VH-VL binders against Hydrogenase maturation factor HypA (hypA). Designs and how they scored, part 4

Target 1, 132 residues: Hydrogenase maturation factor HypA (hypA), of Synechococcus sp. (q2jir9)
Amino acid sequence: MHETDMTRALIQTLRDWWQSQPGQPQIARVHLVVGQFTCVEPASLTFAYAAQTQGTFLQGSQLVIRETPLIAYCHPCGQEYKPEIGRRYACPNCGSPMEEIRSGRELKIDYIEIDYIECSTNFTPPAQPEVA

## First folded at step 1 (VH-VL)

Design b13 (framework fv_benmelstobart)
Fold by ESMFold2-Fast, scan of step 1:
Structure b13 (fold): chain C 132 residues (1-132), chain A 122 residues (1-122), chain B 107 residues (1-107)
Amino acid sequence: as target 1 above (132 residues)
Amino acid sequence: QITLKESGPTLVKPTQTLTLTCTVSGFSLSSYGVHWIRQPPGKALEWLGVIWSGGSTDYNAAFMSRLTITKDNSKNQVVLTMNNMDPVDTATYYCARYEYTFSGSRTYFDYWGQGTLVTVSS
Amino acid sequence: DIQMTQSPSSLSASVGDRVTITCKASQDIRNYVAWYQQKPGKAPKLLIYDASNLQTGVPDRFSGSGYGTDFTFTISSLQPEDIATYFCQQHYSYPLTFGQGTKLEIK
């Protein structure tokens, strides 16, 4: 599935980052932001992560997923609104189609927590997967 | 309509375990996470930990070895357990609800409980 | 951990004055700062989030600004009910951290 391929890309990005770190620290948690309009199912992504990290430097680490809601902007009305995913995407006030998405398409590594002493580090991956 | 309320002992002896309960109303624990924050008298706020809507937890490393947060969605309750209390743990303990923004922010607290003062002394 | 350094630790001002409080993060946190008001014996109340967004129901005399590491919180015209301690908080990374607070008193 898409989650399996996305998880592979995520792990490779984490491996590249980890290999560049002095002492190659033990990773406790990987925080990921997943927008609701990515159509990525968090449980499927978490399952794939647990399966693919067995026997690797990430074994025992937890994938923590923060979902962001879908928020669109209606140019004719000059206002943000919340579409109903799978049901209605048009502006509830004027009926204009959804053209600008302000939130909900994120798919990124937010930060990584190191084991024993919880240290947060900002992460900007060079090879972030796109929404399929 | 949205409320959080802390309850538990107000006096704890050194080395004992503290157990506090946060009872929520007006929202579902399956939809929102709850954080615990404390404030020693006259001092700054200290974040202790969180239990997310899905049941996972994160703790401040300074407290992680003696801190546990659990919940029961059906009872609308979140429970904080802290072992080996010391006089320096004397503080007002708060539970608070977090909210996300559409700018990609992580968390900020839109509703707080009233707080419960826990004094640690013999 | 991200350190939030708040200044001043206390200040006294008169009703109608413009009051400014500053908060500095030890690293780039973009716009992920919240500001809280805490009156004696009460829980903190959210005033500002994402550095500049005013919480619903909060008077428009309160405002926030800043990006990166330097943030300011302003009360454009101080009212008697604004006597409180004000705290900044970064909501960028865990553990969440707060400034030491600024105690605001009316002269």
Scores: ipSAE 0.000, ipTM 0.496, lowest interface PAE 13.8, mean pLDDT 83

Design e01 (framework fv_ebronucimab)
Fold by ESMFold2-Fast, scan of step 1:
Structure e01 (fold): chain C 132 residues (1-132), chain A 120 residues (1-120), chain B 111 residues (1-111)
Amino acid sequence: as target 1 above (132 residues)
Amino acid sequence: EVQLVESGGGLVQPGRSLRLSCAASGFTFDDYAMNWVRQAPGKGLEWVSGISWNSGSISYADSVQGRFTISRDNGKNSLYLQMNSLRAEDTALYFCAKDIYYGSGSFDYWGQGTMVTVSS
Amino acid sequence: QSELTQPRSVSGSPGQSVTISCTGTSSDVGGYNYVHWYQQHPGKAPKLLISDVSKRPSGVPDRFSGSKSGNTASLTISGLQAEDEADYYCSSYAGSYTFYVFGTGTDVTVL
């Protein structure tokens, strides 16, 4: 998958979320989950994110990526197993082909971390107009 | 940041039972496979048991199969090892170990271990 | 007790290179690229040194390297230093999710 196009889609998703938030907060970090069976290189996403967010509402924010491995399920054996991507996908116990994928295809925003801003104390009491 | 703290070890007689606990903090516990690894005094590492993130896959070393039961409570960030029918050969320091990913077998964090001594 | 065979000990002088082998079968080391290496100093918990045959975790010096050929994985320590004196263990995925096996361990002595 093309990391430049994926980064563009991510930024659009973040923009839609940001526009819906009251006060339009300053985003500090974006936490992303990327499965190993997406064929996406995390370092390439991080580089593209830094480049594409320059001059935008995301300038200065960090992309934090958590990878998930490919986990498959073997029906004949009744258990999960971890295929070796690019070499062997079949069940190591019985040799059945990989038919069910339990994880490793994720490509989603986990959560967004916003900068803490200090609130100002309201020092001035409200004016009280008195009428006779 | 990441901490694994084992407890429950002690001196027990052959044939008795012990339950080990591992308290995890500093990471999303229910995203990772967890393992028990033991080391007898002056000997090498021996993998004992492993459990997937959702308890859907559980495995045991032949030496403990049928006697030990691994379990986890994701709501309490805790891993357990119920040890029944203990033998002198089970005497070891028992480590709780976290997988780097859901099931890679790369143990990136280890606890300090809890000592189990099986002796009459 | 472990399934993977390592030499009991390896020794070298500072600045030399040493290699530790880890031999299994086609159902573990030879069947998958999930071989890992751990370093253990006396009285300490093991520390992950190499993952997935040849990957270095952050903070591990590049003088540590891993490789695999057939049923044998190897850990090479170049520019041997006094602090490398420790026990080294390999491990491998052994054919079922959450089922693993350790090597017999190798004591590295810096003479």
Scores: ipSAE 0.007, ipTM 0.560, lowest interface PAE 10.3, mean pLDDT 84

Design e02 (framework fv_ebronucimab)
Fold by ESMFold2-Fast, scan of step 1:
Structure e02 (fold): chain C 132 residues (1-132), chain A 120 residues (1-120), chain B 111 residues (1-111)
Amino acid sequence: as target 1 above (132 residues)
Amino acid sequence: EVQLVESGGGLVQPGRSLRLSCAASGFTFDDYAMNWVRQAPGKGLEWVSGISWNSGSISYADSVQGRFTISRDNGKNSLYLQMNSLRAEDTALYFCAKDRSYTYWAFDIWGQGTMVTVSS
Amino acid sequence: QSELTQPRSVSGSPGQSVTISCTGTSSDVGGYNYVHWYQQHPGKAPKLLISDVSKRPSGVPDRFSGSKSGNTASLTISGLQAEDEADYYCSSYAGSYTFYVFGTGTDVTVL
């Protein structure tokens, strides 16, 4: 459900970027950062991407997903910690509830790989917006 | 021509409710996130609420959380803001703003605003 | 809530360059490249002037430029003109918790 909607949003972000690029290059791979606390299942997102890119400028491209761990910050302890997702979110040292998340909620394009052509090489694409 | 037109503002007493509307034209409404931004007389801009293209993601500023409800009707190209339990501090010109994309990144199109006055 | 700090006012003469700073934290300006600038003339709605730190929308003169260093973003107006007299607001994505914040605003006066 969510993955389908998120995939559409991702493709729209990629289309906006692609239309801004000279020569409208052929995209080989899209590298995406997905936090573990987004409730996004990477396999489902990859499946939706393959389905939704058929017949588009992204046809044949691969979605490569890098996961980031959930990192929370405990104000009373003054330290970061890793919650046990689905089991324990409180600080292991003082028991305070999880109130600040430092990482693990990312959903953003890391970079885009463009196919080589006879007179060019891979580009370093501009920074991409984070998807909430 | 791309256009956003707000309506529904007016004078209301504290504790009452108002519903603002924003009519969109000239772009594919359901491809973009929409936002409400307010500006109190003589003051700066304050983001109020945002809604993603499909209503799957909704966010509010702390000052309005629990009192205001943002919604959209993509079939009617319309955005709404239901404002309950109004306070004097909610007095402002309320702008409808289109996000450049599906998230809260940049507001490329703005309406002219509708004035909400909460007093007496 | 406006959270990002801007100078209250900046002034210059026609043809001069002026720079407006926008200072936040590592959780907004310093953490993301989603800093935007808006121009607001008296009695008018804001207009998007610069997006994503330095990207200029179609129709915006190249006299307007943006940059960022650490927790501070800057808008520079070169070749200042009378029509540039307006209020300028920065904004930033502020993470999945706060989402969006505006700056306190800067009044630009052309002397």
Scores: ipSAE 0.000, ipTM 0.499, lowest interface PAE 19.8, mean pLDDT 83

Design e03 (framework fv_ebronucimab)
Fold by ESMFold2-Fast, scan of step 1:
Structure e03 (fold): chain C 132 residues (1-132), chain A 120 residues (1-120), chain B 111 residues (1-111)
Amino acid sequence: as target 1 above (132 residues)
Amino acid sequence: EVQLVESGGGLVQPGRSLRLSCAASGFTFDDYAMNWVRQAPGKGLEWVSGISWNSGSISYADSVQGRFTISRDNGKNSLYLQMNSLRAEDTALYFCAKGGYRFYDAFDIWGQGTMVTVSS
Amino acid sequence: QSELTQPRSVSGSPGQSVTISCTGTSSDVGGYNYVHWYQQHPGKAPKLLISDVSKRPSGVPDRFSGSKSGNTASLTISGLQAEDEADYYCSSYAGSYTFYVFGTGTDVTVL
């Protein structure tokens, strides 16, 4: 799945959550966790988000992305290891191919920031027109 | 150039403890699995224990499980075998052997061995 | 755990060929292509002779060859020479709980 389809799924998830909230609050920031092994380029995802949210309940909100490293698990060795992305995926101890990924494939909403209204006094002294 | 030198063997009474050491030189010690293999006088080879490059994977032969502890110090290029509750059946020449990146790789470098005799 | 089965002894004359068998189970020799052979002369440490069923390390003469069929691996020494008189051990990967199992060993005599 490319970034455009991933962004569409993200927005649909946010819409379902938003419609369930009392008062339908204004969303300020959406914090997303993106693993290094998702084949997702963060700038492309951010661009697609800005384009797809225009004219929606998410208009003006910001997408904040936090990346996580690729961590694999080797069954023969019984331990986690960190593959060298683009170079070597096999276990450095026993050479077994990478079969289980423990981290680095995340694509999830971490949390959502909503706007809060701040109260101020409702009385402002009026300006009077001045005669010469 | 490439060497493994075992030490720490000797005569010990049943029920006592002994610690073997293996000093490695001439290769990048922390890249390879290491193993202990023993040979009783006039008998065949028996694999005793193995340890991965980062100490994350350790295994023992059933005959020594719960009594022996393998460890390594990559900063000192050294492998160890702590032997507790020794029995007459543990009498053997103990070899240090270099494995590969994988536990199913062959042992391409061997030390000369250190003799352990368990007798009263 | 049971050892891999080898004949106790094998003999031949100079220039002849001898073969040593190494029989295990489907959980070691039969289950993997990780069978290794070691040569040990009296009073010396073992030396790697063949790795991964049939691979010869640098410096090992091509007179030494390995093969495997089912649960049995074989080491063949062609053109037998006096210096080949030694003990020969096979070993196999045996799984993640016990990494290695050795054979019972074979004494090769050159008549």
Scores: ipSAE 0.000, ipTM 0.508, lowest interface PAE 18.4, mean pLDDT 84

Design e04 (framework fv_ebronucimab)
Fold by ESMFold2-Fast, scan of step 1:
Structure e04 (fold): chain C 132 residues (1-132), chain A 119 residues (1-119), chain B 111 residues (1-111)
Amino acid sequence: as target 1 above (132 residues)
Amino acid sequence: EVQLVESGGGLVQPGRSLRLSCAASGFTFDDYAMNWVRQAPGKGLEWVSGISWNSGSISYADSVQGRFTISRDNGKNSLYLQMNSLRAEDTALYFCAKDYGEYRAFDIWGQGTMVTVSS
Amino acid sequence: QSELTQPRSVSGSPGQSVTISCTGTSSDVGGYNYVHWYQQHPGKAPKLLISDVSKRPSGVPDRFSGSKSGNTASLTISGLQAEDEADYYCSSYAGSYTFYVFGTGTDVTVL
């Protein structure tokens, strides 16, 4: 995948979410989960994000990436295993091909951190009781 | 040089047995699944049997199930096909083929060895 | 095991485009992205032409391309040349207990 195109899609998703939020808060960090079997390079994605967010509502925010390992499930053995990416994908116990991937293909927004707003130091006086 | 060389074919009478061999060179044999594919004269390709890198997974085409046995010797970089109870319809050129990525595609093929089952 | 269905023959003149279909089921072509194409010239072993639906091995010209939609995969040869006259076979992974199934094969003639 082209990281530039992926980043553009991510920013569009963030904008749609941001517009739905009351007060349209300032975004501090965007946490993304990227699986090791997505062919997406975290450093390239982070670089594209910094470049594409300049002059936008995301200016100054940071992209934080958490990687997930490739984990497959072997139906004949009834067990998960970790394939050797680029070398061997079959089950090490029985040799069955990799048909089900349990993790490693994620590409999703995990959560978004909003800038913390300092509490007011001003006290709001209580309403006085009304008289007729 | 990456190469597969089949041997053991010949003329054999119906009901008898024949053993084919495939010698591999130029790659790490025990990293790849191996397959036998046959082609009857003037006909199409038919997958016959496959074996995983560790011999833990083996499968056969319905037409040969119970009669043929695939095996490998990773120490000798060799693949075998034991063919029992041969029939006239088993007459074909038998190819040895290397799987490039665990049941993905056959990137390397041998020249084939001819098996003729005839009285 | 059932074979994948291909047309028996396809023909074209030099410079034209021809497309070969390969139809299976949801248990092979429709169920996996492991569809491959092989080219076989008379008297020769098959040669891998396209792997994993659309990937072209080193040395295969850009005029060969592959695609898949539902239970049908397609091989397209653009800018048809005389040397493309050959038999073409598709194959698909067919599950962990039945590794592969081949197509019936298609003769491509350049008229």
Scores: ipSAE 0.007, ipTM 0.578, lowest interface PAE 10.4, mean pLDDT 85

Design e05 (framework fv_ebronucimab)
Fold by ESMFold2-Fast, scan of step 1:
Structure e05 (fold): chain C 132 residues (1-132), chain A 122 residues (1-122), chain B 111 residues (1-111)
Amino acid sequence: as target 1 above (132 residues)
Amino acid sequence: EVQLVESGGGLVQPGRSLRLSCAASGFTFDDYAMNWVRQAPGKGLEWVSGISWNSGSISYADSVQGRFTISRDNGKNSLYLQMNSLRAEDTALYFCAKDTWYRGSTYAFDIWGQGTMVTVSS
Amino acid sequence: QSELTQPRSVSGSPGQSVTISCTGTSSDVGGYNYVHWYQQHPGKAPKLLISDVSKRPSGVPDRFSGSKSGNTASLTISGLQAEDEADYYCSSYAGSYTFYVFGTGTDVTVL
């Protein structure tokens, strides 16, 4: 299963970011963008994350996943289209094969929520590292 | 306020021509495929023609292929249908309709005009 | 030109459920997940009710639902209300040669 390896890569990316941050903040939520054409099942990724973060700096944090659709670009038509995953990838208007993917292969950290101290004047979202 | 307004319909004799227009407002016209759908009096819906956001892809129903020409002017937020060699069977209310998909086509039409009536008769 | 087959009419009482079928071929309904449903009241333009087999547009009540099995798509109206009395049309993408087809239409009567 790819979700275990992807989760390990995600945790390593988060650790590298975390170690570079002043004060080593406590992470509350990790927001991840997963494209539909990554062959990643979100529930499996969430399960692997919960299992692999126990006893680590991410213990108790939540993984929040937002899916993005597969969007391809048809050069003959000059337009984007949404392929039918598992059924048909060709352009519905002209039948040309899917040659360019514009969206749906994302596997990236969108942003990270850290514990917000009630007495703070402001809250600035942390940097958004790339996972894949 | 999202709106499509058709015009140009009327009574026309068989074999003649008529040009329909559709004026769009309230959305970014340049980003969406546009379509013509017709409905004969007391009958069902029939898709007539479609044009992509940049005019790069154009399609027609078999019943109008070679007789009708769809076009658009993105600078004027307008869609057109040039109808040649009209037949009695072309008598219908003609609707302008917007595809839901950004710069693509799923042929789901979320915005419709009220239609313009074309009657082909002598 | 080929059309998708729908029953001519369906009727039900207020509060009941009715289902409208839309039958095509493997080259349209069976071949793609681009099946849509429209509601049309007399004298008015059609309104998009369900897109992409089962997706409800913003503002459409959840008592309207869509599904598909093989070459047949279905629209189910639960908790039927007087305002649901209208014509209902399915539609499907039909491939790069035919492009698009509508169903024959179904008149829903609330008795």
Scores: ipSAE 0.006, ipTM 0.536, lowest interface PAE 11.6, mean pLDDT 84

Design e06 (framework fv_ebronucimab)
Fold by ESMFold2-Fast, scan of step 1:
Structure e06 (fold): chain C 132 residues (1-132), chain A 124 residues (1-124), chain B 111 residues (1-111)
Amino acid sequence: as target 1 above (132 residues)
Amino acid sequence: EVQLVESGGGLVQPGRSLRLSCAASGFTFDDYAMNWVRQAPGKGLEWVSGISWNSGSISYADSVQGRFTISRDNGKNSLYLQMNSLRAEDTALYFCAKERIYTDSSGYHAFDIWGQGTMVTVSS
Amino acid sequence: QSELTQPRSVSGSPGQSVTISCTGTSSDVGRYNYVHWYQQHPGKAPKLLISDVSKRPSGVPDRFSGSKSGNTASLTISGLQAEDEADYYCSSYTGSSTWYVFGTGTDVTVL
C-alpha cells in the first residue's frame, strides 16, 4: 500500500523531470537506490511501477533497484556494525542502542537511462528555472 | 558532473562572524556525510567539522568547538558553516568535502569529492 | 590536535622510489584501516590518492601503493615522475568526537 503511494510520487518526479527535457526522450531504465531500513519492499515497488506506468510515457521502461545494507555506527566502541533487522539493533560489542545509521536509509533516484536516438542540433539552450 | 562549490569567504575583522556555503550537484547529497576542511596559507590540512547525512551526528575540531556551527539543507543540496568569534588563527582556505559511504567500492570515510575552497581572511 | 606525524619533505630523482610515513596512535591509525592519502598540487584542491590503507581509486597509477604496520601507515611512490611533485597528506578516522585527523603533510620534490 505504501509502495503504491511511493510509486505515484516517483512517477510524478519522473514526469516533472521528463517534461523539462528537450525532445522528451524515451526512458529505458530508472535506477533507484533503496536502503534495507526504509521499510520498502523492492519486489512490491517493482510490481507497482509496472502496473502504474502502463499507458504512460514510462510504458516499457524498467525500474532497477539497488539495495544498500543497514550499517550502524557505535560511538562508544568507535566501530561500525550490521544490526540484525527485526531482531537486534544494539552494538554487539558494548550493547549501546543504535543511534547513528551510516547506510540503509537511502530512497533516491540514482540516475535515468534514456534510449539513444539521433536528434537534430538544438540551437537554443533550454530555459533555466528561476529561483524565487 | 559531480561538483562542490564553496562561497561566502572574505575579509573580516577579529571577533566578527561569517557564514560559508557549499552547493552540491551531480550526486544524491542527502545520502552522504559532509565535512569542512581548512588550510591556512602555506600550512597543512585541518579537519574542522562534519555532519551526517540526516544531521543526526555533528562534530567539531577542538579549535572551533563552541564558535562554529555546521548545518545542511538537503532540500537545497547545500552545506553551511556559521563562523562566530573569528580569530586570526581561523585565516584559511575552507574546503567542502564529501565522504564515501560503506556501500562504495572502497574508502569509507575517505573524502572523494572536494570543492576548490573559499578564502577566509581574519585581519584588521 | 593529535595530528598524524609525517616527514616534512622527501626528494628523489625520476625513476626512484620514495616512501612517506604517517604515524598516529593505537586509537586511530593502529586501530582502524580507515587511513587515506591525498595528493595536492600547488593551488589545487586535494585529490584522493589511496583509500583504506592500500586501495587505489580508479585512475590512480599503480606506482602508488600503501601499507600499514602498527601505528604507522606508509605511502610508496615507485618510478617517480615530475608530475608527482606535490604535497601528500595522510588522514585517519579517529573513532572519537574529533572524527578525522590529517597528517602534518609531506612535500615531495622530484629533482
Scores: ipSAE 0.000, ipTM 0.520, lowest interface PAE 13.5, mean pLDDT 83

Design e07 (framework fv_ebronucimab)
Fold by ESMFold2-Fast, scan of step 1:
Structure e07 (fold): chain C 132 residues (1-132), chain A 120 residues (1-120), chain B 111 residues (1-111)
Amino acid sequence: as target 1 above (132 residues)
Amino acid sequence: EVQLVESGGGLVQPGRSLRLSCAASGFTFDDYAMNWVRQAPGKGLEWVSGISWNSGSISYADSVQGRFTISRDNGKNSLYLQMNSLRAEDTALYFCAKDFRSGWYAFDIWGQGTMVTVSS
Amino acid sequence: QSELTQPRSVSGSPGQSVTISCTGTSSDVGRYNYVHWYQQHPGKAPKLLISDVSKRPSGVPDRFSGSKSGNTASLTISGLQAEDEADYYCSSYTGSSTWYVFGTGTDVTVL
């Protein structure tokens, strides 16, 4: 999927969440988790976000992207391991092919930060939405 | 020779600002995530802030969020930490540290550290 | 502030084995195989000793080994030597907005 389309979906999810919040707070930062085993390029997503939020309730907010590592699970060994992206995906202990991915494929909102005011502090939304 | 050299530390008054620099050499700076780790005198290690290879991902420890800003200049092979609204509890030796991989893992290369003392 | 629990100190005699525990939660140590160990001698920068639970970087003696069970990672130093006297810190990737947490640190004394 194209990053501009993903960004549009992200902004719609943020708008729905924002409209549900008391006082419809000023959003300072949106923390997004992007797995390293996705086809998403963080720089392209950040560029699209900056472009698509101009003139909106998100104007001036920062998109903060945290990449998550690829974590696989080896059924024969009964444990997680970290594949070496671009080199080897098989289990280092038994050599089994990568059969199950536990993390690294995320594309989700981690949390949303509102502007800090001395009488108020940053808060975490009740539920973290997923965009994909 | 792979090296990280910190500078910019010193004595500052509470509420003031200080900017730390870290000069990298001997490796492809653009390929690695970079971090700041601090250690108060006689205390343990505390992760302060991290930045991805392309500045697309940046994060901070709760204790410094909103006061410190991490940045990098890949053209100059340099990492920075802008420290605002300094407090006595920010007094520490500040280390620059390189991730072993591009993906936020172990810190394989560390600088010698630069001392920041916040006192009146 | 460090978030992973380590014993304050561990001691042993030359040639013996000592083990240092590092206890986290199911969201960090229990979830990821991204537990690392650092050795710090007085007045020096930390040195990476073990990465990814059990992997030794080049130049680290075979006497150092790492393992993990549930929410607890362990560093074992076999054939303890005088030069192993140092502070040892574990760290883990958190999967949260605070990317890394360090352990409380353990002082290893060689008697």
Scores: ipSAE 0.000, ipTM 0.516, lowest interface PAE 16.4, mean pLDDT 83

Design e08 (framework fv_ebronucimab)
Fold by ESMFold2-Fast, scan of step 1:
Structure e08 (fold): chain C 132 residues (1-132), chain A 118 residues (1-118), chain B 111 residues (1-111)
Amino acid sequence: as target 1 above (132 residues)
Amino acid sequence: EVQLVESGGGLVQPGRSLRLSCAASGFTFDDYAMNWVRQAPGKGLEWVSGISWNSGSISYADSVQGRFTISRDNGKNSLYLQMNSLRAEDTALYFCAKAYTWGAFDIWGQGTMVTVSS
Amino acid sequence: QSELTQPRSVSGSPGQSVTISCTGTSSDVGRYNYVHWYQQHPGKAPKLLISDVSKRPSGVPDRFSGSKSGNTASLTISGLQAEDEADYYCSSYTGSSTWYVFGTGTDVTVL
């Protein structure tokens, strides 16, 4: 999907989270996990984020992206493998098609760094979502 | 009718060998991973061994590693467990089980009893 | 690998709700959604009751439900009935060379 639309959805998610926080703190950095199988280009996402956050509660914040590799699981072989995106998705051992993805489809907020002027309380992000 | 039927159990002395068989019917046997699960009298379930659809991946519980060998014959829709160097603690009802996903055993046989005693 | 930890027994009266926990580690129950529940009546083979944490196979009543939080999966039986008296086992994919592990088992008694 288009990075501009994805960035808009990200900002909506951040707004909902921000409004739930006591004191509605100033956000310094947003750490995002982007899997290799999302077809999202990190530089384009970062550019769109900078453009779309001007004049908002996120103005001046930075988007930090960590990429995760595409890891699939082959049930017949009982093992994980790394598909070659755009070339080959089938299990290299048995040829079974890629039916389960363990990682690489993430598009999630990893954690948010809060910018406090006075004494700060550490932000504890939730556990990483299951990759199913 | 989808079913698994185990056979080959019996009374055997410690140190001897025994071979269990499991006959599958009613589903495409060679599309699924197969497993052996055992249960000692009055005790809980213990996963013993598993084999992928093409025998390309095989796994064992630590308690049987090096003594048991799982195998399958897709042409005969059959699963096997070769049990060597049997011990008293191997005494259990042995179930054959089909997995439709990672360890979700949706079809089970009735089990075959293996008793290891002197 | 060590077995998943379940309470030895749980009891309730007809119509009540009971919950059975299944505790593993961050490398098995905490990492994967491959946690399954089995029901075993005396003298019978186990039957798959819940797959992949919370999915009910065809024919399983909706009063059986599953969930997971951190390293602990839970099976909840609502509207407890006499026929629910059985042994219940959880199991998980281990992520290791030893593929699967079962829980210690829980005996459910309907009073």
Scores: ipSAE 0.005, ipTM 0.509, lowest interface PAE 14.5, mean pLDDT 85

